# Designs tried in a protein design chat: miniprotein binders against Ribose-phosphate pyrophosphokinase 1 (prs1). Part 8

Target 1, 284 residues: Ribose-phosphate pyrophosphokinase 1 (prs1), of Archaeoglobus fulgidus (o29666)
Amino acid sequence: MVILVGGTNGLMALKVAKISGLPLCYSHVDRYPDGEKYFRFASNIDGEDVVIFNSMHPNPDEIIFETLLIAETAYSNGARSVTCVFPYFAYARSLDTVKGEALPIKTVVKVLKAAGVKKIITVDFHLQENVFGVEHVDLTGMEKLAEYCLEEFSDSFTVLAPDEKAAFWAEKFAAKANCDVVALRKIRIDAENVIIDDLRTGVEGDVVIVDDIVSTGGTVCQAARIAKRAGARRVFVACTHAILARDAMMRILESGIEDIVSTDTILSPVSHVSVADVIASALS

## First folded at step 23 (miniprotein)

Design ad4
Fold by ESMFold2, fold request of step 24:
Structure ad4 (fold): chain B 284 residues (1-284), chain A 110 residues (1-110)
Amino acid sequence: as target 1 above (284 residues)
Amino acid sequence: DPKIEELLQLIEELIDRIEKLAEKIKGDPRELLKEIYELAMAIYRLFDELLKLGNPDIAEEVLQLAEAIMDLLEEIFQLARQGSPEKLRDKIKRLAELIQTLADKLEQLS
C-alpha cells in the first residue's frame, strides 16, 4: 500500500504516511496553459494498492475530476486497487431534491465508481450513511475536537447543537467531553424569535457550539447570540470542516464567539486538531 | 524548469505580502486580520503546489517546516485579533524567513 502525494491537502497525506509507516509515491501534477489538468506518476506503482488523498475544498469540481484522472492512470499503470481518502467530501448536502433539481452526490458517486475507486474513507461525512455502493469507512474527528476543547477552551462546558441535524455530531463530542447537550431548533430565518424559546431554562457557564461543517458562519453566530442571551459566559465553536467562506472568519469574530477550532481536513488558521492519526489507523 | 520558476515567483509574491503586513500593523485592524487570514490560506495552497512537483526532498522540507509555519500563522492571527502589535513584527519576520527557506530549497534544484 502506497500513499500518493500531490492532491489537495497533501500535508495530510504526508502526516498519515509518517504516522503509519506506509511508503509514499510521488506524482507530477500541473496545468497546461489552457487550464487542462496534467498528471503523471513519478513512482513505479505496478502491483501496488494506491491511496489517493484529496480534500474537496475549495475547488470541488476540479478536485473530483483530478481524482478520476489519477484513479484511471493508476490502473493503466498496473495498480491493484485504488482507495480514496476524502478528508472533506463535498456535495453531500442532502439526499432529496425539488423537482428538476440536480442530486450531485449521486453524480459524484457514479463517476468515482466508474473510475474504479474501490474504497472510500471520509471524516465526518455529512450524510452519515454509505451512499457510495463501494466500501466506505467514515471516521470522526469529534473525540479529538472534544479533547482539544477540554484542554484549550474550558474544563467545563455545555455542548450546543445549532440545529437538530448537528445533534448527531454534538452527541459524539459531548460523550467524550462528559457534558450535557442542548439542541436548538432552526425553523425561522430570524433565530432570535424561535431559538430563544428553545433555551427558556437558561444556560450557565461556558458553551461549545458543535457541528460537522461551518461554512458562512451564519448558523453558529445565531446560536452564539442566543446562548449569550440565555446566560452563557463564553461561547466557543468546534467543527470538523471549517469551510469559512470568504468573510465567515470575520463574522464569527464579531459575533461574541470567544474562539473557534476545526480539524485539519481543511487547513486554516484555526485547524488546530489533526485527524491524521485517525486516518492512519484506518489504513493499517 | 518552468514549474519551479512559477513557484519561485509565487513565493516571492508571498514574501512581499508577508513583509507588507508590517506596514499594516498601525492601520485598520480588521484589514490586517483579513490579510493575515488570506495569506495563511495562500501559504497552505503553496504546500500543495510544492508537493505537486513530485520531488521527495521538497516533500520532506514541507513536512519539516509546516508545523512551525502553521504555529507562526496562528500566533500572528491571534496577536492581530487581540490588537497587540508590538510582538507581531518579530513573528512576521520569522514567517518570512521560514517561507524563504522553501524558496532556497527550490533554487538548489534549479
Scores: ipSAE 0.837, ipTM 0.926, lowest interface PAE 0.9, mean pLDDT 90
Fold by OpenDDE base, last read:
Structure ad4 (fold): chain B 284 residues (1-284), chain A 110 residues (1-110)
Amino acid sequence: as target 1 above (284 residues)
Amino acid sequence: DPKIEELLQLIEELIDRIEKLAEKIKGDPRELLKEIYELAMAIYRLFDELLKLGNPDIAEEVLQLAEAIMDLLEEIFQLARQGSPEKLRDKIKRLAELIQTLADKLEQLS
């Protein structure tokens, strides 16, 4: 087994290799002026199980194509198998579609299979199920996040899931932190308007809002406002994948949130928690 | 090597941005935080680009420096939030030095 260095997750690859003791395979990755991708393995991978690291941020389409290119190139150079580690896996927000609407996850899965990917490893995969039709291992950063929050944020807090779907992650987090979970409920008023139900019971002390992904920050900011109104002393945010699209970070800081922590699935100034050891254990 | 030259130019631009950041310490806090965040993201992208060169020696240097740079960026971000201008200036200066070290290593190992 060899770990490929490249893509958007090269540093993760290096860290995982160091922890696991697995050998590295370097590559040359570049773009031509016209935007075409260039890729070449820098070492022999004949007979090897190749592990590709690529978080699908910030350009998921490009990263997916790159992954396909690498996988097929691996096999053409004698690789025994290809495993893809996508700490952050994009296009996994929903399985629901309306008539005429694309479901990108189906396409992504199809092309990954076509490229010969045999195994997929993710961290806190949003869909919470195997949709790949191949071996899938979903790891979690929630336990590590919980440890961090206990050490750096507060020794006692209530975990708040900003919606029902987030409860899955919040429960994992809370189990490690040995605390209770409160889940907010999204109430659809109409086709366009969704509100979050108020905390009926109130909240005392510190609150940690837990979700797998923070993109625009809208959801966590809303949850924070609700928590504050309900009596929360301080409000923190913990998430696995801090996309923090556009001005999300500024919005979060302006919302009264005390602090935010994420993992290194996507690097940011708040990526205080590494999941490299978790991934390394899965590969060993 | 055109790619190396491109990366060196990118590093120079980042250093310029870091130096200009010091001028914003006593300005609008929101603007400062925004600039820090954007700068951090750019630096992370630089790491990826350096690793895409496929040079093990460069990769080793990136690995060694990345942790320090990442920690420093986090500190800078937090200090900016807390309003500690003097400490922040020192950290910003240190960041520029570390990024310059990347350039030096890139030149040396290419």
Scores: ipSAE 0.829, ipTM 0.918, lowest interface PAE 0.6, mean pLDDT 93
Fold by OpenDDE base, fold request of step 24:
Structure ad4 (fold): chain B 284 residues (1-284), chain A 110 residues (1-110)
Amino acid sequence: as target 1 above (284 residues)
Amino acid sequence: DPKIEELLQLIEELIDRIEKLAEKIKGDPRELLKEIYELAMAIYRLFDELLKLGNPDIAEEVLQLAEAIMDLLEEIFQLARQGSPEKLRDKIKRLAELIQTLADKLEQLS
């Protein structure tokens, strides 16, 4: 088994290799002046199980194509198998569609399979199920996030899930932190607009809002306001995948949230928690 | 190597941005935070691009420096939030130095 360096979040690949003791395979990745992608393995991978690291941020379409290119090239050069590690997996927000609407996840899954991907590893996969038709291992950053929050944010808090789906991760987080979970009800008006109902009961002490993904920050800001109105002392945010734009980050900070922490599935100034050891354990 | 030259140019641009950031410390704190965040993201992308060169020696240097740079960026971000201008200036200067070190190593190993 070899870990490929080449793609997004290459530091993750390096860290995982160091922790696991697995050998590295380097690659040359570039673009021609016309925008076409160039890829070449820097070493012999004949007979190897190749592990590709590619977090699907910030350009998921490009990253997916790159992954396909690498996978097929691996097999063309004698790879025994290809495993893809997608710490953050995009296009996994919903399986629901309206008439005439695309479902990108189906396409993504189809092309990954066609390229010969045999195994997929994710971290806190949003759909919370195997949709790939191949071996899928979903890891979690929630325990590591919980440890961080206990150490750096507050020694005692209530976990707040901003919606029912988030309760899945919030429970994992809370189990590690040995604290209670409160889940809010999310009412979706449309693709972009969500209403969260109020907490009927007051909350005492500090609150940590937990979710897998924070994108625009709108949901966590709303949850924070609800928590504060319910009597929360301080409000923090913990998430696995911080896909925040600069304006989203500012919005969060201006909302009265004390601090936010995420993992290195997507690098940011708040990615204080590494899941490299978690991934390494899954590969060893 | 045109790619190396491109990356060196990118690093130079980042250093310029870092230096200009120091001038914004006395300005709008919100704007400062935005700039820091954007700069951090650009630096992270630089790491990926350096690793895409496929050079093990460069990769090792990136790995060694990345942790320090990432920690420093976090500190800069936090200090900017807290409004500590003096400490912030020192760390911004250190950031520029570390990024310059990357350039030096890139030139040396290419």
Scores: ipSAE 0.834, ipTM 0.922, lowest interface PAE 0.6, mean pLDDT 93
Fold by ESMFold2, last read:
Structure ad4 (fold): chain B 284 residues (1-284), chain A 110 residues (1-110)
Amino acid sequence: as target 1 above (284 residues)
Amino acid sequence: DPKIEELLQLIEELIDRIEKLAEKIKGDPRELLKEIYELAMAIYRLFDELLKLGNPDIAEEVLQLAEAIMDLLEEIFQLARQGSPEKLRDKIKRLAELIQTLADKLEQLS
């Protein structure tokens, strides 16, 4: 088994190889002047089980196409199998669509399977179920995030899930942190959130808002305002995947959120929690 | 190699941006923090671009330096949030030195 370096978040691949003791293989990745992607292996991978690392941010379409090229090129060069590690997996927003709307996760899994990907490893996959039709291992960063928050943010806090979907990850985090969880619920006909009675009766002291993804920051900023109005002392954010799109970092810092932490599935100035050891264990 | 020359120019631009952070220390705190964030993201993209060269020596250099560079960027980000200008200058200088080390390694290949 060899770990290919040269994808997005290649540092994760390097860290995982170091921890696991698995060998690296190398690739040349570039673009032609017209923008077409260039790829070739720089190592002999004949007979090898190849592990591709590619976090699907910031350019998910390009990264997905690159992954297809790599997987097919691996088989053309004699690879025995291709496993993909996607620390962040894009296009997993929902399984439900309205009329005429694309369901992109269906397209993505179809092309990955067609390219011969045999096993997929993710961290805190948003859909919370296997949609791939191949072997899927979903890992979690929530325990590591909880440890960080206890050590660096506060020794006592309530976990706040910003919506019902986030409760899944908030519960994993809270189990490690040994604390209570409160979940917010949004009313779709209101322009503003409606606070659920549990929040009104149980929010005091420090609060950590927990979710798998923070993108534009709107959800966590709104949850923080609700928590503050309900009496929270300090509000922090912990997430697995910090997308932080459209100036979200500045919005979060200006909203009264005391601090934010993420894992290194997507690198940023707040990606203080590494999941490389969790991924390495899954490859061993 | 045109790709190595492209990356050397990118690194030169990043070092210039790092050195100009010192000029922003006593300016608008919001603009300083935004520049530090954007600079960090650009440096993290540089790691991926360096690894795309397919060169084991460059990959080893990235592995050796990345943690120190990331720790410095995280520290610079926090110091800027706290308004702690005295420590910022030394950290900015050290960051520029580490990024220059990446350029020196690329020049050995050129």
Scores: ipSAE 0.848, ipTM 0.930, lowest interface PAE 0.9, mean pLDDT 90

